Miniprotein binders against q9usj1. Designs and how they scored, part 20

Target 1, 298 residues: q9usj1
Amino acid sequence: MFSVGKKISFILPIKGVLQKLKDNAQKTVLLDATWYLPTDTKNGKKEYLESRLPGAQYFDIDEAKDHKNPLPHMLPPADEFASYVGKLGIDRNTNVIIYDRKGFFSSPRVFWTFKVFGHEHVFLFPNAFNAWKTEGLELETGEPRTPKPVVYEGAKLNKDLVASFDDIVKVIESPDAAGVHIVDARAHERFLGNVPESRPGLASGHIPTSINIPFTETTAAGITAPKPEEDLEKVFSSHGLTDKSVPIITSCGSGVTASVLFAALKECGFKDVRVYDESWSGYGKRANEDSSLLATGP
Short names: E, the ipSAE of ESMFold2; O, the ipSAE of OpenDDE; V2, 0.75 times the mean of E and O plus 0.25 times the DockQ between their complexes.

## First folded at step 11 (miniprotein)

Design m3 (at its last look DockQ between E and O 0.09; V2 from the best seeds 0.00; counts 0 for: pae E 13.0 > 1.5, placed apart)
Fold by ESMFold2, look of step 11:
Structure m3 (fold): chain B 298 residues (1-298), chain A 80 residues (1-80)
Amino acid sequence: as target 1 above (298 residues)
Amino acid sequence: DKYVRIRISGVDPELLRKFAEEVIRIAEKYGIKVEIYVDGDTIEITLRGLSEDTAEWLIYYLRWLAYELGIKVEIEFRKE
């Protein structure tokens, strides 16, 4: 039996991060989850190898994925997730604190991934490098530290945090009966269908019934941190998201920025939030061949 | 003032033309002002009069286009 969890504080300021790092009773692992589009000139793993928060391990969403699925960085099978994080020194009781160099961009995707597989002690550390420097702390350079591998037991996909294409179809075929909001994190012009997708075979537009909240509305400029909770609530309410018990499915291009919305919604106490992992990368192909799946405009 | 700046160097002239024409096409569609500066083998395109939303998808789209064309571009967004 599943229930919507109460809001908890999973976004940590530097003081909370340092407190968990000094706690000898429970292991804490820092994860650098920095990721960029393949067309970006930056490379997250290269940046990690040059410098990182002391002791941080790198979580690569393009390695920790379903390698049998042609869609980008789809969730891995549970046993492969367990093997991957176990090699990073993470077991079920490990505090996992996740950051990315932009601040609040790809780390929510990894946060969501841990939540999907049942990890309780997972946290986000936005604006990590600036906060670290302000505290007078030094970055680690040179050879990354090698963690002692552990066994991660009990990884099981929680279907209440993941939406499938079938879940989307149910919503658009019976929108009143479904009572579910689909929220698109993509830039507005992509949502409207006013610009072509750069890859062939993807329709331009959005999922019928969905609303657009570009993920940058939930972050500080430069995507360095989430907005304060009070401002997040104003963002969501301005888009009609006021009833925190109504189910929400977030979507985007490939599930990364949909996870930014996931984290922001959970911070505001929304009880039932799922990420549509496939997002436009898969949906847009289907919508190209079935016009009932496609909407354009506001 | 908000602008997107694109810098391109050492690119096959045909590929540069294809990229620049797409930038201009988008700018015309959205009423975006275009300034082009050439310095040796470097071209700099500055786009002004665009919303943050438009800038965001434009940057993503243009980076993907550069990848498909096999060219290297530097793109930045500034809010001043």
Scores: ipSAE 0.000, ipTM 0.216, lowest interface PAE 13.0, mean pLDDT 86
Fold by OpenDDE base, look of step 11:
Structure m3 (fold): chain B 298 residues (1-298), chain A 80 residues (1-80)
Amino acid sequence: as target 1 above (298 residues)
Amino acid sequence: DKYVRIRISGVDPELLRKFAEEVIRIAEKYGIKVEIYVDGDTIEITLRGLSEDTAEWLIYYLRWLAYELGIKVEIEFRKE
């Protein structure tokens, strides 16, 4: 009986979260990664200050980024990441459980970030607030606890999880040879190029050869949680993604929802998944200047 | 009755159509009642029969959708 070792899912139900919190053998830190679109009136940090899961720290994706890059949400340098998470009380051995108020929207970006820098003990907690409430647990209000700063050691960017513009170009120049699927998480209308981009100077359309899987196809009950694995597999299969050994690059507008796809694909056992960090914010500008980089329609 | 009300004004008819179609699709999927009112250049969509929890994630989704389509929407949740 080949004990197919149940791959411990990095996506945790509330029971799994509680279990980790009770385990004193390893330090656990909850991260509130709530982020809203710039056009939204809500602010994640503000809401965090109002209420949070007990003991949760706030991870601000607008702060923990490369500030030297004009593109939104580019990965910070390794040393800056280390400094940032160290101040949150996170070291290499810390269990990091990430949630967001939307459920499963921005937390995957933070999850991906931790993975990029080699953190092993990182998890996602979908629909955290609702799950917490349903269990009759109380939220923390008032001033958040100040964590004891620690040193985060060994942060190194894993390039195997990050795709660059050059990586994209290689795929589009030799799609058959590359054997790489580019998956766009944006809305279908944006993918088609039927709607203008919100930012000026960006072309409308998609990366040539890419396929469109709006990230909402991978989520349940809106964007509160990922679909069950079985359903995810159906979604991916319907888009021709059946071979889990084939390299995949995910893209979106700014690298946030691409990470939702990253998490979903990883949940399904896809082995080689990278996020194109620049996404359309970077690519669209280039495509606006070079039409050979732009495709429209299906 | 709890409901979500969406107001859209001055939007390209094609974009409005696309948005509305998606709203209808979602509503049908989750068993939400849809009411559509047109007043001049303003379209009002009312979604009824949903829980507060459903309303919360739906509003987030709809705002995202609006953002993706480049349209401005006013969304409110009311508890009657």
Scores: ipSAE 0.030, ipTM 0.430, lowest interface PAE 2.7, mean pLDDT 90
ESMFold2 (binder alone), look of step 11: mean pLDDT 79; pTM 0.742

Design m4 (at its last look DockQ between E and O 0.73; V2 from the best seeds 0.66)
Fold by OpenDDE base, look of step 11:
Parts: sequence; C-alpha cells; structure tokens
Structure m4 (fold): chain B 298 residues (1-298), chain A 80 residues (1-80)
Amino acid sequence: as target 1 above (298 residues)
Amino acid sequence: DKYVRIRISGVDPELLRKFAEEVIRIAEKYGIKVEIYVDGDTIEITLRGLSEETAEWLIFYLRWLAYELGITVEIEFRKE
C-alpha cells in the first residue's frame, strides 16, 4: 500500500491556520496582502487599518518592490525584502500565512515572493475573512500591533522561480525544443490583442506560443479561493497541460495574477513553474519595438 | 432591492459590446436580472436580485475586466 504521502498543501483551511496559531513551537505571522487595481477606489492598506485578522501585519506589494525599476511590482532586491519582512517580525523560521480580502487575488503574489527568496514556511489562507467570520472569530480593529523587528537572514533570489525576458525569448525562438509552456493569465480579449493598451508604447497581443488561461478560470466565483484540485486539473488539462514535469512560465500584466496561476499550478503538482515578473508591462514594450515578439489572435 | 449599477461612457463600441456581453453572461449564469439602458454614448447596466456577497465579488471581477479591456467604468452598489 504505497502511502501516497498527502503532500501537505501550502493552501490552508481555517483549521490549519488555527492550528499553526496555537502552536507555540514556531512563531506565526499573518500577512494581509490585500491589493486592489490602481483603477479601484479601494485601498488595501486603508482597509487593513480598519480591520484585519488578529495580529495580522500588512504586506504592501506597492512598497515591497524594486523602486528602481519603472515596471510595476518587480521583485525587490534580496536585502530590501529581508529588511521589509524583518520589520514585520518575520525571520527565516517564521510561519507566514498570507491572505487578502478578496480571497485569492494578491496573496499569491506575496506567496511567490517569499518562495523566491527561499522562505520555506509560507502558506496561503484563501477566503480568510469569510472563513474567520464563519468560525465566529472576531476581527481586530484599531491600531495594528507593531511587531518587534527581527533580522531576516539568508534571503537569496531563487532564479528557478523567476523567468526573465531572456527566458521567454529562448522559448519563442525554439518552441519545439524548449518544451516550455508559457501561460498568460490576462483576459482573453487582452490576450488576443483586441483591446488597446492603456500604457503608451505597449503592443497589443501576447507572447508567441503562449496559452491563455485567465486566472479567473482557476478560482472560485468571486476569486475567493482556488478551485478544488480536481477542477484545476480539468482546467489545465483542457489547455493541454497534463504533464506535470514540463516547465511552465506564467505571465500576466504585471506579475500579480500570474502568481495566482503559479499557486494553482503548484497545487496541482506541477514541478517547474516560474513567474515572468516583467509580464506584459515589460514585454509589451519590447514587442512594440520588435514585431517578431508579438502574436495576436488565438 | 439590492442592485449593482454599471455606467460606461465614451468607450469604443466594440469594447463596450464585449464588456456588456460578459456582464450578461455572468448575470445569466448566476440568475441575476439585467437591465440595460442606452443614452447616447452612455450605457447603464443594472443588475438586480443579487446578494451583497455576490455583488462584492462581481464588482471586483467587473473592475478587473474593465481594467483588462481598458475601459473606465463607474460601479455603484445600492441597498434599497
């Protein structure tokens, strides 16, 4: 009886979260990673200040980024990441549980970020607010607790989780040889190139050879949680993603929803998944200058 | 009655159509009543018969879609 050891999912139900919170053997930090689109009237930090899970700290993806890069949400340098999370009271041994108010929208980006820098004990808590309320637990209001700063040691960027533009070029130049799937999480019309880009100097379309899987296909209604694993398998299979050993690169507009796909793919057991951090914000500029980099249509 | 009102003005007709079609699709899928009003270059879509919870996620999705389509939308949720 080959005990297929139930791979402990990095996606935690409320019971799992509570268990970790009760475990005094290891420090646990809840992170509110709530982020809204720039066009939205809501603000994640503002909402965090209003209410949060008890003891939660706020991780601001607009702050914890490379400010020297004009592209949105590029990974910060390792030292800056370390400094940022250290101020949140997170060290290498801290259990980090990440949630967002939508449920499963921006939290995967933060999850991916922690993974990129080699953090082992990081988890996602989908639909956190609803789950918390359903259990009859209270939210925290008022001024958030200021954590005791700690030193985060050993932050090092794992390149195996990050795809660069050069990585993309390698795929498109030799699609048959590369054996790599590029998956675009953007809306279908955006992928097709049927809509103008809001930012000047960006081409409309997609990376040649890429597959379009809008990230919403991997989430429950309302983007509250990832679909069940069984359903995810169906989604990915329907797009030809059946071999879990084949490398995958996810992309989107700015690297946020690409991380949703990252999490979903990892949940399904895909072994080699990278996020193209520049995504279309970076790629689209390049494609605008070089038509060989641009594909339109299906 | 709780409703979500979406207002779009000055948008490319084709993009507007695509957006509206998606709204209708979702509404039908979830049994939400759809009312569409056209006034010149402005389209107003009213979604009725939905819970607050449904409204919240729908609004978020529609904002994302609008963003993806490069459309500016005004979205209002009202509780009557």
Scores: ipSAE 0.628, ipTM 0.853, lowest interface PAE 0.8, mean pLDDT 93
Fold by ESMFold2, look of step 11:
Structure m4 (fold): chain B 298 residues (1-298), chain A 80 residues (1-80)
Amino acid sequence: as target 1 above (298 residues)
Amino acid sequence: DKYVRIRISGVDPELLRKFAEEVIRIAEKYGIKVEIYVDGDTIEITLRGLSEETAEWLIFYLRWLAYELGITVEIEFRKE
């Protein structure tokens, strides 16, 4: 949450999390957003059912999506988002604190989703399990709490936080006039076009005019936590991102790690940041059919 | 007693080199002991002298990198 003349971070240390959990005046819900790559043997829902931060609910990225769209992880319709989070006991005035077991990886996607639908009281708790254990606090085991469902009012997609394919085309057709930075969170070799895409029909390469900031450049200790804000600013400035008023569109493979960049950019005060939800999963197919949409190499 | 063992095989030599270099870079940075065994087109990397906390984030990071590079890896974590 922002205030005039003072930056209030949405990335909470454990003291801030504990303060909100103890606040009797404002309902707080912890969300476990743990999600693993399809090639991983681990399952986030299974781990949640075994243990969790006390009282946490599970946000299933594979359920809270547009089920009619063949692309992975596309935003759900606003009414389906509202129904989903209402069943988790979340209304518009609920403080939502989002973590995943890997810290700064899948929880930013869920954070972005809440922001897109107008939820203001949403926060990230990176490296949550290690912070919890370091404080000497115990995890909750056994059967998870069943929340009382509530009605979530007023969910509406904020188009200022989402980029479409048409938005991308406008940028690449007139790059200097557009004045927009497109930032790709994928590993460098995928950006270069040196790795065959695993999904059939996708070109290998990147969006013309885009720059590559693999999301791991914004994290400390692998991918468990974001870098401190001062170090994040150095990362972005080293890639030419210094004017915080210039629009930025983040992209990746399917919108998960692009949301890590979204959160990191917002923490650094970038004013106009959108996530390209289709990311390479949608763009790469178009680029395979139209070479004017494809760039490769450095 | 704790180790992380990573097996990669049948991958593009350039991608294999990049993966191995990143593992070595992390090992140097965190004082982790590394043992490498090459058997034909298979590389086995064993990492020792790391905490369970370090092993957990390292495994997750290496699985992400393998996914991004389009390679298949087998990772074993021995906790004793």
Scores: ipSAE 0.658, ipTM 0.856, lowest interface PAE 1.5, mean pLDDT 89
ESMFold2 (binder alone), look of step 11: mean pLDDT 79; pTM 0.740

Design m5 (at its last look DockQ between E and O 0.80; V2 from the best seeds 0.69)
Fold by ESMFold2, look of step 11:
Structure m5 (fold): chain B 298 residues (1-298), chain A 80 residues (1-80)
Amino acid sequence: as target 1 above (298 residues)
Amino acid sequence: DKYVRIRISGIDPEMLRKFAEEVIRIAEKYGIKVEIYVDGDTIEITLRGLSEDTAEWLIFYLRWLAYELGIKVEIEFRKE
């Protein structure tokens, strides 16, 4: 029941998911957060419309965003978040269980989004479709259910979970005084600066002072689930992250895989973890125009 | 036998090699048979002796890796 003095309570195995779905004292909503890179031939919304976990609603990270910001997947304003999730039948007291169909890739981004706006009852369900099938349970097909809209009250951005560009600048200008580790979730070759960025106008490289932990070091093969906590602790300690009180900012290309690291770090009991929402999509343009913001290599 | 066929191309042969090395590493770990054809900057890899479930997560992972390495990838899964 105890894993090295920590209870793993927000990443649920199938039995925990089923228990919450049976509990009528607090409403539970399943969210399908499946999202694919633009180079993938699959489409998450299309797949959701064909089949889903019973009763699941679809959360679209490209719809629930700041529409006034050209950067990808930026957090929406709090009132727009509230309106969006309210239309999915989610109020402040709803248990929200978030899955990718067969992966553990985009659901942590949605988990982080709920945490940022102060939603307490939010959970992750990794490898959901395979777990469902192994349990002998059937998927829902045909027309998706239309939820009754509700009012979501009290959405307020928690600045302790979000890093801005200015926060990054403070760290790199005074790294010893800041005492913050910046952790880059991208593949090693992107971090080194060895791969041209797909978006025009972005530098190739990384944020000075940052360390690289490709998020796949924290997942099972095929990006299907997080590693067990003891293996996660080994991954982080091998990169020098042993003091759970040291603040960490995660970054990646657009904030999706940085949220996988966010979830893994929180699982291991790191107390102060923020996601840099702009990530390389915003930072890389500035670094292309100002070389003092750019590092390459190790 | 089921098989996955992967064709990769790009202007950076080092990234193509890194991709192929990762495919080989996974294939060795899971006992998957590998056939490789190399023609300049084009590599075709055929993987055999894998389940449909293994093929699905492998294809997802390899598409992510190709994206991160800036290479073009075409992946076909065939059931025989």
Scores: ipSAE 0.742, ipTM 0.884, lowest interface PAE 1.1, mean pLDDT 90
Fold by OpenDDE base, look of step 11:
Structure m5 (fold): chain B 298 residues (1-298), chain A 80 residues (1-80)
Amino acid sequence: as target 1 above (298 residues)
Amino acid sequence: DKYVRIRISGIDPEMLRKFAEEVIRIAEKYGIKVEIYVDGDTIEITLRGLSEDTAEWLIFYLRWLAYELGIKVEIEFRKE
């Protein structure tokens, strides 16, 4: 009986979260990674200050980024990441459980970030607020607790999880040889190039050879959680992603929803998944200057 | 009565149409009553008969979609 070792999923149900919280052998930190689109009326930090899971700290993706890069949400330098999470009371051995108020929208970006810097003990808690409420647990209100700062050691960017523009170019120049799938998480009309870009100097369209899987196809209704693994497999299979050994690069507008795809693909057992951090915010500028980088239509 | 009122506007009628169609699709899927009014370059969609939970995730999704489609969206949610 080949004990198919149950791959310990990095996606935790509430029971899993509670178990980790009860385990005194390892420090656990809950992270509220709630983020909304800039055009939204809601603000994640504001909501965090109003209510949160007990003991949760806030991870602000608008703060924990490379501020020297004009592109949105680029990965911070390793030292800045370390400093940021250290102030949140997170060290290398800390269990980090990440949630967002929507359920499964911005938390995967933070998850990916931790993975990029080599953190092993990081998890996602989808639909956290609803799950918490359903269990009859109370939220924390008032002023959040100030964590004791710690030193986060050993932060090093894992390039195997981050695709660069050069990586993209390699794929499009030799698609057959590369054997890499580029998956765009943006809306279909955006992918097709039917929508003008709001930012000046960005082309409309998609990366040549890329396929479009809007990230909402991988989530439950309301973006509360990833679809069950079985359903995810169907989604990916329907787009020709059946070989889990084939490298995948995910992209979107600014790297947030690309991380949703990252998480979903990883959940399905895809072995080599990278996020193109620049995404269209960076790529679109380049494509605007070089039409060979731009594809439109299906 | 609980309702979600969505007002969309933009320079691209095709994108407005696409957005409206998506709203209708979702409404039909979830048994939500849809009222659509067109006033010049603005489309107003009122959704009725939905739960608060449904409204909340729908609003989020629609904001994202509007952003993706490059259209302006105003959303009013009446909870009572």
Scores: ipSAE 0.576, ipTM 0.833, lowest interface PAE 0.9, mean pLDDT 93
ESMFold2 (binder alone), look of step 11: mean pLDDT 78; pTM 0.731

Design m6 (at its last look DockQ between E and O 0.68; V2 from the best seeds 0.64)
Fold by OpenDDE base, look of step 11:
Structure m6 (fold): chain B 298 residues (1-298), chain A 80 residues (1-80)
Amino acid sequence: as target 1 above (298 residues)
Amino acid sequence: DKYVRIRISGVDPELLRKFAEEVIRIAELYGIKVEIYVDGDTIEITLRGLSEDTAEWLIFYLRWLAYELGIKVEIEFRKE
């Protein structure tokens, strides 16, 4: 009887979260990673200050980024990441449970970030607010708790989880040889190139050879949670992603929803998944200058 | 009655169509009533018969879609 060891999912139900919170053997920190689109009137930090899960700290993806890079949401340097999370009271041994108010939108980006820097004990808590309320638990209001700063040691960027522009070029130059799937999480019309880009100097279209899987295909209604694993399998299979050993690179507009795909793919057991951090914000500029980098249509 | 109202103005007709089609698709899927009003270059879509919870996730999705389409939309949730 091959005990197929139930891979402990990094996606936690409320019961799993509560269990970790009760476990005194390891420090647990809840992270509110709520982020809204720039076009939205809502602000994640503002909402965090209004209400949060008890003891939660706020992780601001607009702050915890490379400020020297003009592209949105590029990974910060390792030392800056370490400094940032250390101030949140997170060290290498801390259980980090990440949620967002939408459910499963921006939290995967933070999850991916922690993974990139080698953090082992990181989890996602989908639909956190609803789950919390359903259990009759109260939210925290007022001034958030100031954590005791700690030193985060050993932050090192794992390149195996991050795709660069050069990595993309390698794929498109030798698609058959590379055996790598590029998956675009953007909306279908954006992928097709049927809509103008809001930012000047960006081409409209997609990376040649890439597959379009809008990230919303991997989430439950309202982007509250990832679809069940069984459903995810169907989604990915329908797009030709059946071999879990084949390397995948996810992309989107700025690297946020690409991380949703990252999480979903990892949940399904895909072994080699990288996020193209520049995504279209970076790639689109290059494609605008070099038409060989641009594809349109299906 | 709770409703979501979406207002779009000055948008490329083709993009507007695509956005509207998606709204209709979702509405049909979830049994939401759709009312569409056109006044000049302004389209107003009213979604009725939805819960607050449904409205919240729908608004978020629609904002994302609008962003992806490069469409400026005004979306509000009203409780009558």
Scores: ipSAE 0.596, ipTM 0.838, lowest interface PAE 0.9, mean pLDDT 93
Fold by ESMFold2, look of step 11:
Structure m6 (fold): chain B 298 residues (1-298), chain A 80 residues (1-80)
Amino acid sequence: as target 1 above (298 residues)
Amino acid sequence: DKYVRIRISGVDPELLRKFAEEVIRIAELYGIKVEIYVDGDTIEITLRGLSEDTAEWLIFYLRWLAYELGIKVEIEFRKE
């Protein structure tokens, strides 16, 4: 019943974005995190080079990755993350505002990446291009601005935000003792095992004990923006997620849409949320070789 | 007038039906006109009466859905 001050959300409307861009006391960097599925002919870097929000830098999830791991988009080593973002002009005190042209799809993956390496001042700007246009603001074209490189200090992987395959095995071997929900962001038919995986060597199905919340249940206007918090609460409660202290691990195909669920859960106050970085791209290979790791159907 | 044309094919008729049903659901939600033509195991859907902004997010969303359902899709956005 006690009055509490305004909740500070990491999901910013355009007014909040503009406020931070005008602030001379704190440096702000906009990141274009646009990424397209492998089956799409469009290229996010190419689109960034044609037009962007003024001053935005490009964050490429296919470049800022563990290059020694064949799985897609795996988190880079901490020192490589630090080097990458430092070249974009981002230090530990920089406000980082992340958008993608499609709204609430790949930008949460980059948001999660910054959180994993301990960056406090990171925010999401969903549906950015539409919001910019509606406000009557111009995009930047021509050659992108050259950032002044800086040193990024103190990047260290926070294991409280990342789940490993071993973490998954512990949950499925003792579900009641673990007390952890595994939540799969993939489309329902893919979760059921009714769709052959597009990449060879992956089993069709899901992680035993996991529940399916396709990430599109958390978005409005297709995948352009998140639902309002009150609607997100209804989505999660309808799937039995009401105790915000219970640990949650999100998964999907390769960690992109699992990060959409991560952001939505955090917005609703869930205290302990991890992303399973390998997701189905790694798990599905193991489940193809060991059927005890595989569940199908509802 | 502007239109989005979607040609889909696949080996599972139920997955093709689910994709088409989602297109119809979106069209109803946004006041978009839908025409559907079936040619063998291929479905052609034409969407009209949508803005360029709506077409852009819709194409992106439908490519994601097709990927998730294992559906082969060709999508074009034409201004007439």
Scores: ipSAE 0.653, ipTM 0.850, lowest interface PAE 1.4, mean pLDDT 89
ESMFold2 (binder alone), look of step 11: mean pLDDT 80; pTM 0.750

## First folded at step 12 (miniprotein)

Design j1 (at its last look DockQ between E and O 0.01; V2 from the best seeds 0.00; counts 0 for: pae E 18.3 > 1.5, pTM E .757 < .8, placed apart)
Fold by ESMFold2, look of step 12:
Structure j1 (fold): chain B 298 residues (1-298), chain A 80 residues (1-80, ends at bonding distance)
Amino acid sequence: as target 1 above (298 residues)
Amino acid sequence: DKYVRIRISGVDPELLRKFAEEVIRIAEKYGIKVEIYVENGKIEITLRGLSEDTAEWLIFYLMWLAYELGIKVEIEFRKE
């Protein structure tokens, strides 16, 4: 039976995850995308090596990046993305289910990365460890599985999902003509310019015309899972985001929490959402030397 | 040598039977050797003679089966 208007979610509960893992007709790979801020005492790769969801491969956002760019976590070239995920046993037809140990923090960045390079069968599994344990399922320990490398064909950067610094400048210079919402996922005090950035050489403040929706407003119980869609819609509408056809660019410190907003906006049906990959790590350097690029306060 | 090991405890005997029957069915289908150890209400099943691809699929399938049956299992995969 055909269900017209039935919404298809890329955010899977454990039942949906297990169903895809059972499907022998199409390969599924679990990705552990656990990552912590540099100021955190925890290490995602180390935790993965100690325990993981059974069969999970580790996706290291600090390795799967543009190594020639000094900015953190910048998207790799398409051929390097293809090589990286191919070594994890992922080809174009593979279902990819992504989780992180915090719940809903760094996994959306990896989800966005796959979407950027045209991977269609990609999903998020929030609150994965709690859900796994609540269902009485065990974690895998010992040596991680070594996947058989495959060829990933057809990786091509989708510019409709990525914003550049030039895109930001166009919005700032002609905000009414641009018709684009820039949404900053950082904590409110960083947006206001009331506290210094942890990285040296960055201005304190925000991109002119941008609005602040700290990514934690879109998550439940801290950062373990996204809020239900109904509550997400209330969050966005309370910040003036009601027309789902208006383009949105998300930003943050380095592109990780901006991707949380990307996933939340897409879950609510926003049609045109891009992530500003440089985020404040690149923009803030420029704004430190050019006051026309900097706003502070509400 | 590669193996998949499954540990089960505190499970309803009927549900354990359903789970074990499916493990045995798969082992027969793919020519996988099965070893079963039972001690004081704990069961350990070891599956040997399988490829990594078969082990990966098997682990995910058995996790799904455990979820549907409402039983708790610990599944381990070792190479060497």
Scores: ipSAE 0.000, ipTM 0.184, lowest interface PAE 18.3, mean pLDDT 85
Fold by OpenDDE base, look of step 12:
Structure j1 (fold): chain B 298 residues (1-298), chain A 80 residues (1-80)
Amino acid sequence: as target 1 above (298 residues)
Amino acid sequence: DKYVRIRISGVDPELLRKFAEEVIRIAEKYGIKVEIYVENGKIEITLRGLSEDTAEWLIFYLMWLAYELGIKVEIEFRKE
């Protein structure tokens, strides 16, 4: 009787998180990846310092980025990533469980980042604070623990998970031949080009041939968690995404909510999913200079 | 009384309207009482009869929506 090994989802309920925390066979690190929109007055790091899951470290997407690139939240070099997570006490064999205070907003970006650099043991914990509270567990307050630094070895950027502008151009130039779906996670009005961009020099609209799936269609109310797999399947199917073997590139404004789609698609078993890291912050500038790169409307 | 007060402003009245409509839609879906005041191109929406948990996720969602629509939003949450 081949025990059909329960496909262990990388999305963990609280029971799964607790189980990993109890398992002493492998080191587990909780990461608070709380990030707020620039328009929000809240600050993730500040809130982390106030309260966190016990033992959690803070992963700052505004720090763990390529500082040489003017675009927001571009992937750091592999060595910088390694250095950053090493200081958090994370090595190649560490179970990394990522959460954010909103539930399922910025944590997928960090999840994607770990995957990009080849980390195998990385998980998402949606709705972490509420789940924690519901179980009657206490949060940690006061000064966070300083982890013992370790060496993170073997960080290498997996290009199969990252789409470049050149990758996008290839799709646009040969939509039928490419067989690649570009999925935009932005709001519908933004996708249509009905909204002026807040950043100067960005065009309004979307990548030609792209499909709009606002990331909120893949999340529960309030963006607290991903929808159940069954519901996700319905969402993706309704947009023509039924073949799990078809390559998908996700995009958004700055690469954060694109990662939400990444996580949701991966949960549904899509095999080839990449995130366009530049997203509209980079693409919109290019489209502003070259109208052939810009589409508006549905 | 517990309430969430949302003040929105922007250049495009149509976007403001869309935002307001979305708030109304959500409120209706979750049985939240809505008060809307419009003055001089500014819209003030007051939500009542919602739990703290509902308020928290709703505020976040609305902040995201406002950001996406390029609308300036000010949100006040009175818990008591």
Scores: ipSAE 0.660, ipTM 0.865, lowest interface PAE 0.8, mean pLDDT 93
ESMFold2 (binder alone), look of step 12: mean pLDDT 77; pTM 0.707

